VH-VL binders against Toll/interleukin-1 receptor-like protein (TIR). Designs and how they scored, part 5

Target 1, 165 residues: Toll/interleukin-1 receptor-like protein (TIR), of Arabidopsis thaliana (Mouse-ear cress) (q9ssn3)
Amino acid sequence: TKYDVFLSFRGHDTRHNFISFLYKELVRRSIRTFKDDKELENGQRFSPELKSPIEVSRFAVVVVSENYAASSWCLDELVTIMDFEKKGSITVMPIFYGVEPNHVRWQTGVLAEQFKKHASREDPEKVLKWRQALTNFAQLSGDCSGDDDSKLVDKIANEISNKKT

## First folded at step 4 (VH-VL)

Design b70 (from fa08 with light chain Q55K; framework fv_fasinumab)
Fold by ESMFold2-Fast, scan of step 4:
Structure b70 (fold): chain C 165 residues (1-165), chain A 120 residues (1-120), chain B 107 residues (1-107)
Amino acid sequence: as target 1 above (165 residues)
Amino acid sequence: QVQLVQSGAEVKKPGASVKVSCKVSGYTLTELSIHWVRQAPGKGLEWMGGFDPEDGETIYAQKFQGRVTMTEDTSTDTAYMELTSLRSEDTAVYYCATVYDILTGYFDYWGQGTLVTVSS
Amino acid sequence: DIQMTQSPSSLSASAGDRVTITCRASQGISNYLGWYQQKPGKAPKRLIYAASSLKSGVPSRFSGSGSGTEFTLTISSLQPEDLASYYCQQYNSYPYTFGQGTKVEIK
């Protein structure tokens, strides 16, 4: 089924609570949000008759945290999201959670060590696509986390809700 | 439907190594994240480690780090868990389990278990 | 590591009774908690994920609630086939950790 929001994030981080709060708030507002298998029955995730959840989503809320770019899974997902954004089929909402946007754009700071690791074990073409996706992502208008996660959750939910109705 | 079938029971002496297999059917191994959980007789469940698709690496619980190795053979859709330097305290049923929904970390499918007995 | 503590460690109840098991996390795990049922000699079976979401094929008498650090599994009308050990598991962060288990027996 069609989703309003695709939620991309690094689940490994100890700051899982932010994502859970955001997800609950979006669902409470009747915003159809994809982040786990409850939207799809077991055995249906890789079925050829189902379109990608990214492809059938109106918005992608991408939460880039300290360890987002350490994940090849997250980076592959971002490449796909940014390809659909370039086609104009999805609206991307960047959220920089505890990271400096310029570090994401240029793959500096904590991302520098992460990308040295990627360069040592992955195909150069693949690493280049990951870098380009991060640079294009960071050039979009986005929001940074602050002292109050509830304000950020409300801001995101309000933006989506206002554009949906 | 995903099905996980494990190798048979093993009896080992202290200091030996054991390698347990977990064969995947209904999906290809590359589409799943396989984790390993053990249970000593009469005790609870203990997570040992598993493949983290978000990080693209295998994560081990600190207690087992240096003694456990988790590998995959995609040509046979089989995952392996090898535990070295076995002690009597390693006597347990070892389970493979898969995270179908990579984003949740909840174990949707479990193997039947492999009893490993370590005794002198 | 996040410590998961279940209570009670064991309970006995009659068929048709409402049974509750609690699970407490040593730190906040939001709703990243699952419940499993394990019958003697069998592998664990999935029941609930995301604290309150029932897995397809699991009887509706099972339900979960809670968020943050305190969680509850409820069986609204205990059946003979529900004799088992029940485990909570947090998947908020690595290492994943389980509660010590609750053994449910029928009187």
Scores: ipSAE 0.000, ipTM 0.499, lowest interface PAE 14.2, mean pLDDT 82

Design b74 (from fa10 with light chain A50Y S53R; framework fv_fasinumab)
Fold by ESMFold2-Fast, scan of step 4:
Structure b74 (fold): chain C 165 residues (1-165), chain A 118 residues (1-118), chain B 107 residues (1-107)
Amino acid sequence: as target 1 above (165 residues)
Amino acid sequence: QVQLVQSGAEVKKPGASVKVSCKVSGYTLTELSIHWVRQAPGKGLEWMGGFDPEDGETIYAQKFQGRVTMTEDTSTDTAYMELTSLRSEDTAVYYCATHYGDYYFDYWGQGTLVTVSS
Amino acid sequence: DIQMTQSPSSLSASAGDRVTITCRASQGISNYLGWYQQKPGKAPKRLIYYASRLQSGVPSRFSGSGSGTEFTLTISSLQPEDLASYYCQQYNSYPYTFGQGTKVEIK
């Protein structure tokens, strides 16, 4: 069924800290959240469905961390999210966790080496789509992590709760 | 593979200007954020400025504003740092680096010694 | 400007010892801190970024911890080749600033 929030993140960076706290807070507030864990320990593969969780979500909270852009799965997911954002189907909430928005927008900083690797392995047009999605994403109004994750979690949950009604 | 190669040592008189180059090889300059850091003999590291991708402009430390200019020539993959109105206190080794939060990229030039004396 | 203060300014320790260097920021900088190693006559080399992430190719005996205003670089088992000056550097806001450095000598 329909979700309030689709949560996009790199499990390797955030699964056991920020994302865990955010997810629990959203659930506590009765916000129906889809948590897409791409880093499955059991080797399970995602089974394609006619309607993706992204398509049936009202909000997408996208947490871009140090290694988000190292994952082709995360980048493909972001392309899909930004396509729906452009169509007005989903509201995207950017969260920059331990990375600077400027680095995401320009694919500099930690993203520069990650994209050098992508350019050597992937189709050039696909890499271009990934870069465009990151640039469009970083141009949206968003929040950066600071020295108090609980404050950021509350801010995100309040924004969603207020707009859900 | 990636290398930052700087121009050679310079000896200048007070009031002169110096322009240090930093040539990038093994990678494209446009995919790097180049910053400049100096170190006076026997002293610590001092950040001078660098390219800010968000604003699309170069940010300078206030101490150097009005005297420093940082530019890039993408056709030759070369970054430049020009410092004017040199003083004895500007005697230092000047480094270019991919420093602006480059978590995976941390490449430094070999350094350029600039000596200012009368 | 954000001031970075390191402690101690210098230290001497024996091979195999655990060494810690601390860095304090005058304002909160979250995790935007790197640690650099500089050997005489050489350019600095980054050991740690984002306060606790080990730079590729750096030995695992080096580790970083802390957030906000207090940070620590730890060398779990000091080696002779670790003789160098160490600098912390914040990149949370412009201008980026370095600590004054800590000189590490091996007995």
Scores: ipSAE 0.000, ipTM 0.469, lowest interface PAE 14.0, mean pLDDT 82

Design c02 (from eb05 with heavy chain T100F Y103W; framework fv_ebrasodebart)
Fold by ESMFold2-Fast, scan of step 4:
Structure c02 (fold): chain C 165 residues (1-165), chain A 121 residues (1-121), chain B 108 residues (1-108)
Amino acid sequence: as target 1 above (165 residues)
Amino acid sequence: QIQLVQSGAEVKKPGASVKVSCKASGYTFTSYGISWVRQAPGQGLEWMGWISAYNGNTNYAQKLQGRVTMTTDTSTSTAYMELRSLRSDDTAVYYCARDFEYWGSGSYDYWGQGTLVTVSS
Amino acid sequence: QAVLTQPPSVSVSPGQTASITCSGDKLGDKYAYWYQQKPGQSPVLVMYQDSKRPSGIPERFSASNSGNTATLTISGTQAMDEADYYCQAWDSSTDHVVFGGGTKLTVL
């Protein structure tokens, strides 16, 4: 296992550096954390390098925010994470940041327009896999954001620390 | 060629259960969902629910919650719909349809031939 | 629980343009789908994702969806187009599929 935690997130959505605060707290606790600092802006859908960190991580902390499902990159990453979860190779920790879990589960609310666009552009089997990954993800026990990001960061870090040992 | 073939007509008494099958062929069964839609004599179409052939996840119409169960058998590429505690107003033609888009946002591009279920005393 | 409202019937002469409406709150923000059903037959998808036509459906079929109303248009209507037509959308309030009540198209 090269990493304890893989962080999956949409960079543009995390208000006032939530991911940076989480990352720093995990590192402070000596939790080996992979954070992808780059988003695909050139239209490419897959990266062989990205799958390697997921494969060698013990936990995946997946932060689904308002525009997470607008990114085909994020959705492909989630499919990979959930495939490993199904095999028992990784433990997934869902974090719903500013979104209702049922909207993620059923691709309704803020995700409905995003999937309308995906259905117009993408292969139907690919879109189906994206939807199934979100549904499976949202069925797992997770945490929702509230008014205090620092408390959520501490809760996530404590849960990982307790399960890691 | 893509086909959905359903089981034959059923006659049931009130309070009984019915289980309708839908055998898929001509495509990768686990890549698509199956929706169930019914139609009472002379009436319109009514959505009953959806099942993923990929992972077996289901979503049922609110009014049928607790009475309906949908399942799949991937080894035979067959979907099933069981309706319990039958009432006279459950008399309808029951259709299975391939759901091209997750959770029934439409594109029911292939339909079974329908199964008439009659509930009578 | 959302309702899609269609007129119960529409009549046209052969060669005339038929227009079938489907009304629902903010329907234009959702994808609309259209099905044709002839007596004793299974429904057939005739339009999907608002305005797209499946392979095998004649070019005289077209559709639009904006505001609160989706419309199916059949140009140069033929006797073979006589059928019941149903609109369909996904209802975000219940996370369920909803069908309109259906419109009987008669070609006189």
Scores: ipSAE 0.000, ipTM 0.484, lowest interface PAE 16.3, mean pLDDT 82

Design c03 (from eb05 with heavy chain Y102W Y108F; framework fv_ebrasodebart)
Fold by ESMFold2-Fast, scan of step 4:
Structure c03 (fold): chain C 165 residues (1-165), chain A 121 residues (1-121), chain B 108 residues (1-108)
Amino acid sequence: as target 1 above (165 residues)
Amino acid sequence: QIQLVQSGAEVKKPGASVKVSCKASGYTFTSYGISWVRQAPGQGLEWMGWISAYNGNTNYAQKLQGRVTMTTDTSTSTAYMELRSLRSDDTAVYYCARDTEWYGSGSFDYWGQGTLVTVSS
Amino acid sequence: QAVLTQPPSVSVSPGQTASITCSGDKLGDKYAYWYQQKPGQSPVLVMYQDSKRPSGIPERFSASNSGNTATLTISGTQAMDEADYYCQAWDSSTDHVVFGGGTKLTVL
């Protein structure tokens, strides 16, 4: 049950069917890919069952879009991914999809309103962990989306494929 | 337990409008999309369109563009599909289905029980 | 707009393997999904993203998708598998979902 890639993303944000294209291309190249298609209610805990696929994955491709940080599921998932990255057991590939990396790093711009809502609803220590995970994530070398999703998909798939072989 | 419960059967005259409801329970309504699929008697499945319960964005099948409107009420976890200017060939069972992925590429993992709409003069 | 073609009917004896095909231009470049529908009932997702099986669907269901053809395979076919089966894909050029015409599986 070992995976090459774990995909973390907010499904409702992708406009050019980016995640579908990426997943299909990775599978076509025989890259063992785990895709989390589910989200929990606000306030629910991240599923412990998903910690195992993250732990046994070689790469995590994390696609942070406009509303990624609006999801407590996505944020809990990111905290878990970054914990494994800190231990050196997973390589994180940041993808900034329609968002500016510094806005992700500091939770400004498109993330500012989302974190105001989190601060009013969630435990302060939980919010702090989410903020720290985003800051650490945005420090990593990553790719930004452009006007052609197919080029970005190919770039990601080529990088993973070359390191897999 | 995830459920989608639809409104009851309706009989309409040509030119009328029908509005079918789909009440969701057992999951976070705003984290998924709802697709509408219809099936004429003895015929196959036909996709009508999709709505995001998160932001209300819609995508309608080309042949229904201008006649269909999809909406959601997040306070009651209910999706609606209104079809206007009804024709005899709109007679079908109308299904709502939960879309597990974003727009246009989802798999329909849970379906409502269906609503029979009969259009006759 | 993509068109998906399925045979209208397939017959198989109990315990034998049933194969239901779904053909479309470059279908292997798209995700294929499969639904089972019994008379008077709502469709049930039996396979998603070409070859993945939802929780609760028997292991005897498998599927593939390459080139122009997606195939749903039911090994050790049982009477309870008798139903209409629909393939589905997403057409990226129009952002529309398209269904195949359906295949009636008869287990005799």
Scores: ipSAE 0.000, ipTM 0.479, lowest interface PAE 15.5, mean pLDDT 83

Design c08 (from eb05 with heavy chain S31Q N55E; framework fv_ebrasodebart)
Fold by ESMFold2-Fast, scan of step 4:
Structure c08 (fold): chain C 165 residues (1-165), chain A 121 residues (1-121), chain B 108 residues (1-108)
Amino acid sequence: as target 1 above (165 residues)
Amino acid sequence: QIQLVQSGAEVKKPGASVKVSCKASGYTFTQYGISWVRQAPGQGLEWMGWISAYEGNTNYAQKLQGRVTMTTDTSTSTAYMELRSLRSDDTAVYYCARDTEYYGSGSYDYWGQGTLVTVSS
Amino acid sequence: QAVLTQPPSVSVSPGQTASITCSGDKLGDKYAYWYQQKPGQSPVLVMYQDSKRPSGIPERFSASNSGNTATLTISGTQAMDEADYYCQAWDSSTDHVVFGGGTKLTVL
């Protein structure tokens, strides 16, 4: 379809320019990548208009960082991505950036405080959907960040490039 | 407990085909890939390829393309590796291994017990 | 084209530190993995993504990967550590997973 990759990430957490490095490397390899920095910066809520880029993407690279789950926008986006993953229309590539996969899976560690705030502010069924999306997401095979962002960027780009055909 | 159980030893003539099975248990089969690795007698490990148990996507070692096919049966949580046009240098122990990363480049955290395939006249 | 070179053997006395190297062109740009294989047994993952240790692997196992060389270090080496050790990396240029030739660790 129109995009090879949809990038899901929390902008404020992209220390050392990780998402910028990843995006540039994917583009350099002629991988058609969707990234919407402007809407994230404006704090705009996830909208039906963003569903279209997700729907027409072959892969979703989801970078879950320390404050990803603090964002209702990011969590709504993940729910949409995981819905398409269950239907078999998109392949999800989990990237755990500075967080433990097990903490994401069970919403423990730094996510525990984030979800206490969500539970106090949001509809209980919405919070349950967010939790389930994170659990399903973290059960997929994924990559963890280490000491070298460039190495992780290269690994992600290589995996997508080889699968792209 | 997580376990991968492979089919038994095979003896084949040159030119024949062999199909090795790998039955997974103790985890959700479709959440992980399966890689195949072989080891000739007294030699090192050699990667053959990978398959997704979720969609059936494959990635094969270039040297084996055209001779190898990997498949899965999700109803029985079983992966298969078929190698055709067997040669004497295909004699090896064949392992399946659970792959924790996308597209066959991952950590192999659990391994089957191995299947000895002997190719001789 | 990528080749991972390991010394064929390393020998240490019980309690000493064993160091096993794995060399390849720009290996530090890739993730390295380490497996232990005892005679007649399947390989066991002992280190993943350069320096991470799986649950159940003793903390005396550690590893690093930089430049052209990945290193597996076993401190306070015990008789039970005697085995063949293989490094592994993924080579995007050939679309292959590549294993080193293996190192036989002898604990005397």
Scores: ipSAE 0.005, ipTM 0.494, lowest interface PAE 15.2, mean pLDDT 82

Design c09 (from eb05 with heavy chain Y103F S105R; framework fv_ebrasodebart)
Fold by ESMFold2-Fast, scan of step 4:
Structure c09 (fold): chain C 165 residues (1-165), chain A 121 residues (1-121), chain B 108 residues (1-108)
Amino acid sequence: as target 1 above (165 residues)
Amino acid sequence: QIQLVQSGAEVKKPGASVKVSCKASGYTFTSYGISWVRQAPGQGLEWMGWISAYNGNTNYAQKLQGRVTMTTDTSTSTAYMELRSLRSDDTAVYYCARDTEYFGRGSYDYWGQGTLVTVSS
Amino acid sequence: QAVLTQPPSVSVSPGQTASITCSGDKLGDKYAYWYQQKPGQSPVLVMYQDSKRPSGIPERFSASNSGNTATLTISGTQAMDEADYYCQAWDSSTDHVVFGGGTKLTVL
């Protein structure tokens, strides 16, 4: 079934704080949001027409935190999201949570060590795709976390609500 | 009518690789993901990872990251799981299972018959 | 590292109610799934999304999930229900699937 929003995030960094606040606010506004836990009640029924939640979402809110790029799973998900963004089928909303956008764009700072490990363990073609996805992602207009998570949550929810209309 | 049929048993030496196949029939292959689950003889179930037959996205168990690769061939409705640098503790029955949602989170409603992989010197 | 704990074995007489537990930190905040496995056979899904029963599974199977414990309940247990039972849940902290250690149900 169709989603309004797909949430991409690293649970290790954000599960107990920002993502919980954001998910609650989106659900309160009746925005059909895919993330985790009990959200997939309807999607877990047998259906021959089942599509990827990413493909059928109108928006992707991607929260890149300190350890997002340490996860090959998160990076593969981002590659898919950015492929759909390139096709114009999804609107990506970048959220930089405790990281600098330029560090994400160029894979410097905390991402440098993460990508050194990826380069030693993964196929070079795969690593290049991950780097390209992060660079394209960080070129989009986005929001940075600051002192007030609740204000950022409201900003994101308002933008989605306004465009969903 | 819905079936997942796996390749036959394999015997491998430590350090070798094994590639297990899982042929799907009776449903639209690209509408579902495939999870891989293994079970050492007399032991419990251990999740290895998941692949989307729709877009090829994967999610691998942390313990196996760097050693496992999952692929699909939509022209033959077949999923593959390759495990490299085999160790004696990789001896197990390997199952593929159809899941109903993204990343392996859904219910696994149909299972292959299992493939025994024995790693022995 | 999330761990799901199941008792290694449960024994019941035919016609009695069997109860198999699966315990994990805040498991009730996650969906739980249950599989039945008979010797030499593949697992079979018997319950999904905490308490829902797949088509073809007898109505004597039911389940719940609250707090730290998910429970599979088999009413009027029959000899054919003798099997290993596994619980499953998603660990959002690692983005991985976790299985319980399994419970051997004996019907004597």
Scores: ipSAE 0.000, ipTM 0.504, lowest interface PAE 13.9, mean pLDDT 83

Design c10 (from eb09 with heavy chain D99G; framework fv_ebrasodebart)
Fold by ESMFold2-Fast, scan of step 4:
Structure c10 (fold): chain C 165 residues (1-165), chain A 119 residues (1-119), chain B 108 residues (1-108)
Amino acid sequence: as target 1 above (165 residues)
Amino acid sequence: QIQLVQSGAEVKKPGASVKVSCKASGYTFTDYGISWVRQAPGQGLEWMGWISAYNGDTNYAQKLQGRVTMTTDTSTSTAYMELRSLRSDDTAVYYCARGSYDYWYFDLWGQGTLVTVSS
Amino acid sequence: QAVLTQPPSVSVSPGQTASITCSGDKLGDKYAYWYQQKPGQSPVLVMYQDSKRPSGIPERFSASNSGNTATLTISGTQAMDEADYYCQAWDSSTAYYVFGGGTKLTVL
């Protein structure tokens, strides 16, 4: 089944229930949303099967939080999303949740230690692709979390609803 | 005031079953998973498995597969661990511990439940 | 069969630096975590994702993880730091949490 929205996020990193609230609001508005809570349970590599939901989604809402870039699954998923964004087949909506957008753009702050780990474990070309995806992602117009998650949820849902038609 | 509170000590005979409870408070129960970790007297920590409080999905250690069942009751914010066919080497302190799907560590622990398996 | 090996005991005087190691095959390719357990008490997370400190853990706790060895370092060790310390990693191939055997830190 074709999806309107693909949600990319790092598990329960957003401790204030943001992803759950966003998902429920999108579903309440009859927006068909893909959310796979299990992909991070076993630390598994990005599944090729997830390309299909991304391919048939009109929007990707990507929530980058403190530990998003610690996950090779999330980073591989982001590379795939950004490849489709470059082809013009998906509209990406960046959400920076508790992180500084410039830290995401340049892989500094909390991402610096995460990428030190990636550089020690992974092929340099793969790490470069992850870095480029984050830089390209952070250059898109996005929203930052603040003190009111409900307002951010409504803003995201309104933007999707307005563009869905 | 976030905490996990476990049920009291149990003494069981070999072949019996034990069911330990772990009541969460001070946080949204369904946002986290609960792992069970045991510690035999004078020995180290051994992971037994975890359960998602969100959807009830479980993952059990291979050694315990078929003998352990983990469940949750979201209406009471309580996790349960049942261990069947008890053996003397199951004597241990059993801990529940809070983790998320992507954290791979435990930031909040229950006080422990001593289970003694004696003839 | 991933195994994390810790020395069974480490002794230091108050104010000295304690170093507790945790060795495992390609451990530096995984995140390491550290727990403190005092007698009759539950474990407490003291370090996560190799080198990060939870809120409330003193700055004198630090850690590293590279190659086959993760290390927990306690600078200016105090009597209150006397405890058993366990390292932990998560094995993505088995989806298991793996603990080290534990190290008893004695502050003389």
Scores: ipSAE 0.005, ipTM 0.479, lowest interface PAE 13.2, mean pLDDT 83

Design c12 (from eb09 with heavy chain D57R, light chain K30R; framework fv_ebrasodebart)
Fold by ESMFold2-Fast, scan of step 4:
Structure c12 (fold): chain C 165 residues (1-165), chain A 119 residues (1-119), chain B 108 residues (1-108)
Amino acid sequence: as target 1 above (165 residues)
Amino acid sequence: QIQLVQSGAEVKKPGASVKVSCKASGYTFTDYGISWVRQAPGQGLEWMGWISAYNGRTNYAQKLQGRVTMTTDTSTSTAYMELRSLRSDDTAVYYCARDSYDYWYFDLWGQGTLVTVSS
Amino acid sequence: QAVLTQPPSVSVSPGQTASITCSGDKLGDRYAYWYQQKPGQSPVLVMYQDSKRPSGIPERFSASNSGNTATLTISGTQAMDEADYYCQAWDSSTAYYVFGGGTKLTVL
């Protein structure tokens, strides 16, 4: 199956609110959407099998929330997404959900402590790739959550729907 | 409904081993790690080590290196802590505590297991 | 490696503000956490990430963390607050969790 959209998100923060509404709206519009539930449901590290859905998607909607960068799964997924973005094969739509884009860009604020933990557990080269992916991601034009999740959902769905046509 | 339930009190001789269990319920076990913390009578809290229920990685306090082993069984949502070569100064209440992948704090604690080491 | 130092005891009268300190080298560069423990009971998280309060913890509990010192503040102290309080931090140099020695809060 070929996907229009790959959804990258931290389920811990967003599964029962924003991401659920976004996914349902995309599906309602007949947008073929891959939603990665593996982090919370199977407890596995990012796998090569997941690379395939990313590779065949036209868009990646990446929802970075407070705990997104705490997840090595999410960070590995983001590295893969940004590699395809560099190649021009995927269009990335950044969504900053309850976080400051500046903190994501420079790994400051809440991300500073998350990356101290990563540095203690992972190879320095891997941590650097995660940091570079977040910095490159945050430099893209994106949208911030704010006063109305429904408006943000509609904005995202409209943009994808228009480009899908 | 969310809880950690530990095994019952143990009395051991010096040189023996003890294995304490910690059964999780009400949440997805693999979303969190489990830390073990002990408290000798009348003393403070002492961190012993941590295990990820997600990938099985462990990290043990230097003082306990070589004597402690932490494991998990995801099919029963249970964490285990085994302490070997017991000494009288290992007499303590042993707690398991839910360790956030997001940050470094313990938001849910077991009821504690008293381990008494005496001759 | 890292050591967190707390005063052994703090005494206040009911209704007064209690202040419990936790000192460590560059502690303000790390998150501090606070636990309350009553006799025969498990510790209970009362403050996380320096100054955030879990659901169910009264508004009179607050905390700060800057420089070398984290502080737990209990305003309008009540008899039910009488307990041992422990601070905790993560030491990235060792990848260890570190607890303070504990402070016994007595409400006269």
Scores: ipSAE 0.000, ipTM 0.477, lowest interface PAE 15.1, mean pLDDT 83

